# VH-VL binders against o66814, part 17

Target 1, 203 residues: o66814
Amino acid sequence: SDYLLRAESLFSQLKDANAKEETPYLYGKVKGYYEAIKLYAVEYKEDRIKTLFTLMSKNTKKAVRGAYTEREPLTELITFEPRVYFEEYCDGIMDECFYEKHYEKEKFIELVDYFSLKRRVEFLRNHEGKYCAPFDFGMAEALFNAVSLELMQEKPDEKVLIALREKLEPILVMAEEKLRYAMKKELPCYRNRLSEHIGYWKP

## First folded at step 3 (VH-VL)

Design d04 (framework fv_ifabotuzumab)
Fold by ESMFold2-Fast, scan of step 3:
Structure d04 (fold): chain C 203 residues (1-203), chain A 121 residues (1-121), chain B 107 residues (1-107)
Amino acid sequence: as target 1 above (203 residues)
Amino acid sequence: QVQLVQSGAEVKKPGASVKVSCKASGGTFSDYAMNWVRQAPGQGLEWMGDIIPIFDTANYDEKFQGRVTMTRDTSISTAYMELSRLRSDDTAVYYCARGDYEYGSWYFDYWGQGTTVTVSS
Amino acid sequence: DIQMTQSPSFLSASVGDRVTITCRASQSISDWLAWYQQKPEKAPKRLIYKASSLESGVPSRFSGSGSGTEFTLTISSLQPEDFATYYCQQYDSYSWTFGQGTKLEIK
């Protein structure tokens, strides 16, 4: 599709901005969304591609503008909340509709081990992953967001979910090990960013 | 300044194993990924894998998975690469190379001098 | 894995010549490409990273360009010490892969 070619062109803008070096977290997010887009391109799912391209494009624009947005609290982590989703989809009813939708989604939630992935990404977010493993954390966040978005679909794509999980796992492992190392050695990324999370100073 | 010093040349028979060492000096050993790259006579460079100091398992190229093991000893700033079930086509110079694994960047800044491994009957 | 292909495999040139070596990736790698120089019986030395960033201490006659799938290394005025084998390496996606090399020989 046109979106795939356009997505590839965004990396030209990132190169011109030296984004991998200057804004590695945002660069990671853009790369993560791009990897997800490629999976949907094979499946010819234009609506998914459009959504992910929009997220990819927004983060490219932030990276080109510089590091300011990396310091702000971000609300870009997308999570699938089963109860809220079922309640909304079933127009507030709790009977057959709620349980039927729960049964349909449970299969996919278990397929990707969703709540384990969610806990891992949230741990990285809450413990300076953005600063101690910025590229890997950004990529993990984007791929996790793609998983969450796919779980929200009425008919989730099993093949894409499996592929997303397979891409996400090694990235999460790398981010987690970089963070564990930074914590153990009290590296500046972990030590100097504690003031941005009040809970770290006074649990 | 950083220096990587490798162990000496080895001559092995087919089916044996070889373990090459790489000792780092002049920098913080545990902060950097250690890569292994080999080069057969008259051939190009082939990446074999890396060991990142904190990872429980090393990362290997698919071609070597099952035959190669990469380990480290942080107390003596030394990385090791062991290749088992040697074949004649494993004859090569084996290099260790330091990589920056922060931000997912594995370009190599310092290289060892190389260890020649000859496999012949 | 991403395949890296270099052209040409062999190149004969004279001191003072401008030489260009190309490197092609089987898929887009943005600008995550490094160039290495290897002299006989020596370990490789990195010349360029991020496709176009010159390593500290490397002569300015070396330059890199390109993005996506097509990359070039240019030596603007070849010197005697530049006769060597040159390799490109992508570091966009694991596993890391090298081109097959370009051997630059005296004409």
Scores: ipSAE 0.000, ipTM 0.421, lowest interface PAE 16.0, mean pLDDT 80

Design d05 (framework fv_ifabotuzumab)
Fold by ESMFold2-Fast, scan of step 3:
Structure d05 (fold): chain C 203 residues (1-203), chain A 120 residues (1-120), chain B 107 residues (1-107)
Amino acid sequence: as target 1 above (203 residues)
Amino acid sequence: QVQLVQSGAEVKKPGASVKVSCKASGYTFTGYYMNWVRQAPGQGLEWMGDINPYSGGTNYDEKFQGRVTMTRDTSISTAYMELSRLRSDDTAVYYCARELWSDYYPFDYWGQGTTVTVSS
Amino acid sequence: DIQMTQSPSFLSASVGDRVTITCRASQGISSALAWYQQKPEKAPKRLIYDASSLESGVPSRFSGSGSGTEFTLTISSLQPEDFATYYCQQFNSYPLTFGQGTKLEIK
């Protein structure tokens, strides 16, 4: 697909910017979106590819520019909110539309264990995953965003959801292992969080 | 419902090895770390180590490093703890306990315990 | 290693009494502390996690408090089934460590 070729070309810009070393979180985000794009390319789902390419491109531009000099900014976290979805899709009416759509989505939510994934990603985001496991956290967040976006589709693709879940799990586990180790050993990446939150600074 | 079922009691001679199993059911085995804790007769709880069942990554207490090996078999949702070069002071009840680290709260479910007796 | 010190090691109290068990960490552990109950010849059961969060299904008479290095477990009105040994545990730093235990005897 055109977007797949364009996505591949973004990595030449990331290499020139040394993004893997300079902005590992954003590099992870870009890599995660790219992996999701490849899954959709196999299924020839150009609309999904276009959406993910837009997110991939946004994060690539931030990485290449080095726009934030002190630390990388956190970027989008996309969550599927069933209540909000049903209110918007069913025009706020608690009728057959609401219950039919709830039933349809429940299968897919259970298939990927969505709220467990959401809790895990939010934990990493809130507890210095960006500093203690930047690449893995970024990649996991992008893949999780792809899962959220697919659940928002009128007809979610079961095969792609399974593939995204299978790709996301080992990356989430790696990010979680790195963060758990950093927390338990009080490594600098985690300890620096405490300085910021407690309001003392000891360089 | 969540259950952790451990293997039966073992009697070993000094210098032998023991391998204790912990079979999990009622949850996604790979979603939780598995910890091993022992308790000598009349004494308190002592943490030995943990394993991530998905990756197989392990962390051991330094006093057991070189003697302990933790493994798992995801096809049967079972974790294993093997302790080698047994000494009389390894006599204890050995427990497995699961941990949902994403919320950072440990050991919500424990196995029933496996008694290991080391004597000549 | 973070050393966990519990006091008292032994406590005798009557049904209906308010009981407090303390746990002190040798260094700061934020709220990364859990409390366990162990009845004779049984595996421990988690009562409290994150210093003050009550486990689902645990009676409301149990409560935890504290942060940093000083923590307490309180039982507001002792019941006969509360006869047990109680352990605190830190899960802030490897290796994970437990207090030595507090044996509670209820008449």
Scores: ipSAE 0.005, ipTM 0.511, lowest interface PAE 12.2, mean pLDDT 84

Design e01 (framework fv_greziprubart)
Fold by ESMFold2-Fast, scan of step 3:
Structure e01 (fold): chain C 203 residues (1-203), chain A 123 residues (1-123), chain B 112 residues (1-112)
Amino acid sequence: as target 1 above (203 residues)
Amino acid sequence: EMQLVESGGGLVQPGGSLRLSCAASGFTFSDYYMQWVRQAPGKGPEWVGLTRNKANSYTTQYAASVKGRFTISRDDSKNSVYLQMNSLKTEDTAVYYCARDWDYYDSPGFDYWGQGVLVTVSS
Amino acid sequence: DIVMTQSPLSLPVTPGEPASISCRSSQSLLDSYGYNYIDWYLQKPGQSPQLLIYLGSERASGVPDRFSGSGSGTDFTLKISRVEAEDVGVYFCMQALETPWTFGQGTKLEIK
């Protein structure tokens, strides 16, 4: 697929820019989106690929330019908010429509344990100053955003949601263990103050 | 429910050929890298080779011990991966497994294995 | 090729007691982000190998929490906090840093 080939090109630009060493957070985000794109490519879901490609492309541009030339705040998490979504879907009829539509989507929300994933990713993000493993942080954020985007679809793809969760879960477990350890030991998180980008964690 | 079913094993003379098949069901086969691993009697596993998924253009890699003699191929329409073994040697005697692999950080994790098929190379 | 060496090769354990298996690599399996590219497999008698641990310390789906992986660089340990009869079999480590993927010789865990 054209988007898959373009995504491969974007990822190769990260290697050319030595992004894994220079901008590990952004490298992680791009790799996370790339992994999500590959899952959709085998399903021939070009509309999903296009959305994720746009996010991948923006982060690749940031990484290729280098953190030394650009300080950017962390991108806000993309979250599926059932009440907001169902209110819009139901043209403002919230109570009964929310219950009915929530029940309809319950299996998808339960399949990925979405609210648990949301709390875990928000925990990592809320403690960014203590979390110094930027690669897995960026990758977890990108994969969580892919899960949120899929849940926003009228009919989420169960197979893709399972696959995204399977890729995201080990990253979250590792990131959580590193963060909890750093918090317990009050370890500092080092950032490159010249550009404010996240550096590698040093215990 | 997932299955990997190998077939095509048996007894063959040195210098002979065999084709092993591995038929998958219960998951989207085209998403996964497929690995071939063998285990000689009384020894540990030895990696044979791999085929990547559709998103990675079905590229293949082989262990040096089999490179040039073995060929891995796959047919996603049949949910199957194959191992063509040529110029067989007695040291190729082993149980051959196909295994499903998901590329985690460009690193394998063989999370599901077939039951294995015995290949005996003897005169 | 990266060489993987396991010890002990035979490990008799009393049920309910802990067990520990060591695996050493001929070169570091640690990347710059802190990931150790090592997997652990269990092969029960008459069965195919099954994945227990990947990326050094991550438990595979369905694997009980009594199994844990630890270590970094070149020295790795698989621990079973309380051995059960169903845990008998041969345990293998595998380096996943670079092809060819290479396995250790195996550690046979037996009850007695």
Scores: ipSAE 0.000, ipTM 0.431, lowest interface PAE 15.7, mean pLDDT 81

Design e02 (framework fv_greziprubart)
Fold by ESMFold2-Fast, scan of step 3:
Structure e02 (fold): chain C 203 residues (1-203), chain A 123 residues (1-123), chain B 112 residues (1-112)
Amino acid sequence: as target 1 above (203 residues)
Amino acid sequence: EMQLVESGGGLVQPGGSLRLSCAASGFTFSDHWMQWVRQAPGKGPEWVGLIKNKADSYTTQYAASVKGRFTISRDDSKNSVYLQMNSLKTEDTAVYYCARYPFEDYGYAMDYWGQGVLVTVSS
Amino acid sequence: DIVMTQSPLSLPVTPGEPASISCRSSQSLLYSEGYNYIDWYLQKPGQSPQLLIYLGSNRASGVPDRFSGSGSGTDFTLKISRVEAEDVGVYFCMQGTHWPYTFGQGTKLEIK
């Protein structure tokens, strides 16, 4: 698709920026979205591809900017909140619509073990995953965001959800192992955040 | 509608101090990096520095001309960013603008600027 | 630091005529393939600078199509196809490739 070719071209920008070395978190995030786009390209789901390409492009722009900085900004974390989704879809009324939509989503939530994934990604985000496992965390967050977005669709694609889950798990495990090691050994990536904050606030 | 309103300007003697404030509304302030830019009378704009968001531990960056004398800080609960100016020099005389760092629609562009506040450093 | 040099510094124009402003950078601003990290701002009398053009050639929201940006690498041009009275002000180019962000000296556009 046009979006797939355009997505591939974003890696040229990342290479020019040396993003893999300079901005590994954002590079990981872009790669995660790209992997998700490829899954939808096989099924010609242009609407999904467009949404993910927009996020991929946004993170590419940040990575290009970040090549001249020592720190990368955290970017979007997209979560599927069943209660909020049902309230919006059913005009906030707890009637037959609410229960019908709840049953429809429950299958997919269980299929990917969504709330387990959510807790793991949030733990990485809240405990310096960006600094201690930047590439793996970025890629995991992007793939998780793709899972969240697909769960928000009126008719989630079961095949793509399974494929996303399979890609996400080993990356998430690697990020978690790196972070736990950094925490246990009190590595600079984990300790230095507070020090850095104080240093920049200090005139 | 996005708004950035600066305050705290005025006349100060060389060697003095002044604190500028910038109040934001109409966007999710806590998500954005914020910048300070100044413009001396009859000259073009000069970038002063920036402050990142909470997710990036409020990291700051400064232009060489102000490093060590100026400090940027923010209070997300008040949707405000601040510029503490110490050891002021006559060369610091300028209109000071706060500006939003665009994360979404525009690349490196400073997409929204405040109205500016005048700082005059003179005896 | 990257030095941005504009010409002319003063540009008197008759309403309805075209105007052209040049900006040169001391280093290439073509950071990524196809993207020049140069923006153009307009500062109207008594007002804050406002974004006109970003990433070399993209018009900001609400900017009339009579404004266009072009160029690549180190040489850039801002063009106004038909100058109107509301276009009076000082135009600045800015490089956004790395800190510190730097601006040109400005080009003051005045109606004859």
Scores: ipSAE 0.000, ipTM 0.430, lowest interface PAE 17.4, mean pLDDT 82

Design e03 (framework fv_greziprubart)
Fold by ESMFold2-Fast, scan of step 3:
Structure e03 (fold): chain C 203 residues (1-203), chain A 125 residues (1-125), chain B 112 residues (1-112)
Amino acid sequence: as target 1 above (203 residues)
Amino acid sequence: EMQLVESGGGLVQPGGSLRLSCAASGFTFGEYAMQWVRQAPGKGPEWVGLIRSKDYGGTTQYAASVKGRFTISRDDSKNSVYLQMNSLKTEDTAVYYCTREGPYDYVWGSYFDYWGQGVLVTVSS
Amino acid sequence: DIVMTQSPLSLPVTPGEPASISCRSSQSLLHSSGYTYIDWYLQKPGQSPQLLIYLGSNRASGVPDRFSGSGSGTDFTLKISRVEAEDVGVYFCMQALQDPYTFGQGTKLEIK
């Protein structure tokens, strides 16, 4: 709950920096983490709240800095990699431990259709989603990161995963539709870098 | 289950008017561009027009053959898209389909992933 | 407007044999993003058209893997590796690169 009140206060810093206009991607990231924090606050899961607040705070600082320096960097994309997770959890030994843990995680991976979400978020990240759908992409990426983090827990929270999935889907669709429109119409957000590189023979 | 159900077809005299409705269910209607496509007897499909989601301005586009006579509108609160047809001509006789643009894999739109059952419009004296 | 031309217009096929349908566009459908805005639809007798292939080579949900799309620029091909009786119908290509979206004339696939 202390983290929820502190999370709400971060928006005063964003307003002072005009972050919604100056750094819309990072503003979206902060908004997405805040929405995830609210879901965990209802469940009284302080460890999850603390982790998400740390990410929210980090992105808030980058948004304020970016507004003043006119630079908006991409920030963390957190993915759940089953093999890496199981190798670390089982001390690198691929044995009965690995297969038992795989079965436990598979249910939750299927519940949220994780690898579909992962492909969609990665596509947005790699194809100018930051410039063509900044707010929606940022928010979707933060909510996806919350899904990834919950899948990494020893006992994932099914109710919160469903709620995160339900919040993420319409935002992800909106980001995808905005990028599609930008790609088809060759809007500046999508074409500017490629046009410059082609014109000057740069990679 | 996702559905698109057209209604409002029938027989009309040349110069007359008809309003087609398409009721959508099973998806978040307001997030999708919707299209109208028609098919004259024994012919292939012909695109009629589209209406974008309100997040993209709710803009409309029309085929030259219907521009100025047909109007597409939507009511997201009712999950419905409409085609108002005025000054109907015999060449407007066709089965009219409403379609959804999408779905998004990681590469969104620009294809009609779902089609309604179609509604027949006959323009004859 | 972009003109889409299909060949053949009539395609009789023996069950189990492969079938190939061609589609040509009056200008390139390859976008600078790398996507090719060509789609394929099947209209079975008495039914609405249904999506088979989108954006060049992607199979729509529920479409058997015996269907494949290929081609770039202006020449495109829909292939059926082994034709089955249920594949009977009219196949249409469509470009969605530019408004108005335009369809080919259709290819009627018939069982011999």
Scores: ipSAE 0.000, ipTM 0.477, lowest interface PAE 14.0, mean pLDDT 84

Design e04 (framework fv_greziprubart)
Fold by ESMFold2-Fast, scan of step 3:
Structure e04 (fold): chain C 203 residues (1-203), chain A 121 residues (1-121), chain B 112 residues (1-112)
Amino acid sequence: as target 1 above (203 residues)
Amino acid sequence: EMQLVESGGGLVQPGGSLRLSCAASGFTFSSYWMQWVRQAPGKGPEWVGLIRNEANSYTTQYAASVKGRFTISRDDSKNSVYLQMNSLKTEDTAVYYCARGYWDEYSFDYWGQGVLVTVSS
Amino acid sequence: DIVMTQSPLSLPVTPGEPASISCRSSQSLVYSYGYNYIDWYLQKPGQSPQLLIYLGSYRASGVPDRFSGSGSGTDFTLKISRVEAEDVGVYFCMQALQYPLTFGQGTKLEIK
């Protein structure tokens, strides 16, 4: 597929924009989506590749633009909400359809330990991971988003989910270690965000 | 599917010259920094030098041990990188690898099979 | 130049047992965003080196999860949780902080 060649061209744009240094969070996101695309390429799943390429391209444009992301909300976190999915898929009825679909999804949710991943990514998001571990958090968010999107599919790809989980784990560990260190030492990346919140409460 | 194939090795007398070639396939060659690494018999790898892509004006950098004697060049139309070695010394005897720089410019995520260069009288 | 020192130089291991290789740098490898600019490579007999770990702890594509990198600053460790026969070869650490890139002297892992 030409999507791999097109994805590679996006990295040329990031390199020219010095995105790794100027916009490390967005650079991390683009890299995370690229890693996910490569996994689907070996499985010949063009529809997944198109979706991830769209997300990769959007974040590449933001990085090339050189936009500051410090004040942007992290609204690009995609979560799989089993209850909402089952209610919509089964017309909100707690019947055979709900239990059948729940059983089918449960195996995949357990396979990747989804709710544990969700809590970890949300903790990073809520505690300045974007500023204290920007590249790692960006990459983790993109890989987590890929996991969430795959769980939303009618027939999730077990091999890709396992591979995404394996790529995501060391990235999450690194982001968590950097954030814990920043919290313990009260580094500027962590401290400055908290001081802004404290200032807001005073008025 | 991704390949780096070196050629041009052989036996050369001290003070002689040799040109190594490395042909790439299976990836967008023009986007990557390309590097040369050598390994003397029974020793660990030693970085030789690099050449950047067009976006970085094809700039080169060399290890002190080869600076002024070796020159790296590339031809993106042929997906090839070259190492011109002049004033060869016996301590230049090694297997020479071309390697792809990872996109972050620091890691070697793919290496060629290597070509032997022997400098002796 | 940054000097990289590995220990042990020779590591005989029984299959299924864990293995640990240490690497020490002459100066800190911590830089941008707290990354440790160190890579680990494996050179199997008769083959070219292959990337195992980059930026201290990130596994390269296709590398089994039994391989892990840890450490910070000047002291780094490569761990193999369960050594397999295919893991035989020479392991090299490399600092990726500055040019010239420099490698450790290597650790030869052998099956006993």
Scores: ipSAE 0.000, ipTM 0.435, lowest interface PAE 17.4, mean pLDDT 82

Design f01 (framework fv_tarlatamab_arm2)
Fold by ESMFold2-Fast, scan of step 3:
Structure f01 (fold): chain C 203 residues (1-203), chain A 123 residues (1-123), chain B 109 residues (1-109)
Amino acid sequence: as target 1 above (203 residues)
Amino acid sequence: EVQLVESGGGLVQPGGSLKLSCAASGFTFSDYAMNWVRQAPGKGLEWVARIRSEAYSYATYYADSVKDRFTISRDDSKNTAYLQMNNLKTEDTAVYYCARHWDYDSYYAFDYWGQGTLVTVSS
Amino acid sequence: QTVVTQEPSLTVSPGGTVTLTCGSSTGAVTSDYYPNWVQQKPGQAPRGLIGSTSNKHSGTPARFSGSLLGGKAALTLSGVQPEDEAEYYCLLYYGDAWVFGGGTKLTVL
């Protein structure tokens, strides 16, 4: 079966559940995975599509179930854990050694500015992004997860990584601006859920 | 609710083989990476091996001390992880624990552990 | 070989505050090492306390907190209870391997 066509069919289930209104975070998550799938469909990478479709399907099921509950759950945040290499520099005269840290796939990590993306997504996740910018946060998290999954591949696809980053960046900016506005104005989405999460901005 | 139960430990001669099992229940096993960690009598914990979920192509990782002698595997249909231990040495004598790791991020690593199974390598 | 270093033993009075540290032979410990903290009481299986620097596992008492301190991972216990007497291990991730520290025996006197 064609995973892209199957992915498109999941939106029928979301429409029937009114997921865009009832579970905007999960709807965003599903939309983000769908956008990533479209990029891989162009590249004919069936294995990547299958993985993303599985995640898209899981979030679709949660969105359909969530339409019948009072709470929309947070779903997976996938992070790439690069192997670390250390260069040892020892001065025999001074009897002192220094170590410089390097990462596997460092070129690709730098290409997408991965650790910066990770910090931004984690900030949204930990500071009411789900409530203050649910659709944008969900979509950003799914696209970030796709970046993480691609970095974990033996041979990461540079073109797809760049395309994912280009789709992710404006969505992250929008989610961040919505959150900043909610924080500044102490909107109910931020105010009513502040006690559930610790914030980086609070001493 | 969440349970990990190790089995398969016992007494084995140096150079022998043993296969450990870790039976999981109370959670969606297929979403978790599984780890084996050992502890020699009166010593500290030592990480042994890790196997990732299907989403990460069942990637496997080993400590240098066991590489090429031990093989980690899993059967998601049985909710069980395994550690095949070959060419055992007296230094492999330890209690072997399995521990789960949410495979989609690192925030929930090693949250639940089994009770352990004792492996004794002695003549 | 990469070595993860912890204080071998620490003593604290009931109700006191104590901080355990976890250092790497390779340099300063950052969040990229995903520092984990595990508690083991005598004769028992280990129990996860902290995953990835400061994230607590379900059931970890509020008095435990994780952080980065002086180029090391840190586990702080505030208002120590007698039942907190145990061996505490840290783990650091090096990409292809997890490496445990030697453990800190915390005595509550």
Scores: ipSAE 0.000, ipTM 0.462, lowest interface PAE 16.6, mean pLDDT 84

Design f02 (framework fv_tarlatamab_arm2)
Fold by ESMFold2-Fast, scan of step 3:
Structure f02 (fold): chain C 203 residues (1-203), chain A 122 residues (1-122), chain B 109 residues (1-109)
Amino acid sequence: as target 1 above (203 residues)
Amino acid sequence: EVQLVESGGGLVQPGGSLKLSCAASGFTFNTYAMNWVRQAPGKGLEWVARISSKANDYATYYADSVKDRFTISRDDSKNTAYLQMNNLKTEDTAVYYCVRDYPWEGYGLDYWGQGTLVTVSS
Amino acid sequence: QTVVTQEPSLTVSPGGTVTLTCGSSTGAVTSGWYPNWVQQKPGQAPRGLIGGTSNKYSGTPARFSGSLLGGKAALTLSGVQPEDEAEYYCLLYDSGAYVFGGGTKLTVL
């Protein structure tokens, strides 16, 4: 797959740019998309690979230029504007499918426990900015977006959905454990304000 | 779908031993903590033991009533949790349930197996 | 060790509302105790209903809700159905372990 090769190249560039340390949320998000792309490559789902690569590419450009770390001031270059469009698009389509054809999607929604995943990702989104751990959150968000993308298809692929859920689950568990530990210990998040880092909480 | 299937229950004399197994499927087993909960005939639920995932170094916890007699373990390569029960007493007679720990927004017990009966009698 | 206390039995009419409570011997129950609610019908394995005070597990009907009330965890059933007749157990998380309450027998008459 041309897009798989391009995804590998972009991820390599992020590693060279030290993005994991400088822009942990965006690095995590790009890595999450890359992991999803690899799952689709096994099934030769070129259209999904292209869509995920497009999201990965937009995030990659902002991550490389952002040069953000937990110790440095946030810059405008790390604003995550493409996320707003994708999430609004996915939620809109899911709402349409729910009201018009929810019965056709119900099997797949139940298979991945979609609404539970959605609540867990939203919990991380609401609290992680206070307690840190943006890398795991970024990965979880990207993998959840891939699950949402697959559920919006006319014929969701059960194998891919299961594989995505299995890859997402350990990341969610680790992020949730880290968040619970940080909350119990009242660990503050210095300079690493999630809303500024990714634009999640901006109006 | 999440499934937990217990096995290894049966009849044993006081002072004897049994090893229970819990075969898990339908989820990424190695990322979840696992619990054993028991219920004596006509009585309420009693938590027995917990084993954390590798992320928490397989930390184990036991109820005082079974401490030093029971050992909880797991084999992530086989998606299986175990409860080794030694020096069994008549008070250990119960249905033993394998239970998954819910990782979201704190701790909890979300999915339960059907249980396996352990009878300790002379 | 923490002791968890529940009402031994409660009765409610079909369509009615009932609240079950869960208290701790060590002090007020807060969200840090991660209150959980489990339902068990006669002859069946238990099933998880609610964890982390108010979070519904997969398959839990909308009529069930969890909260904190007066220093205790609470499980509220609104519009009770006959099939809700069961034993309900509360459990709390305490330092790596879980501790169960004695259970509440809910009778729907």
Scores: ipSAE 0.000, ipTM 0.436, lowest interface PAE 18.4, mean pLDDT 76

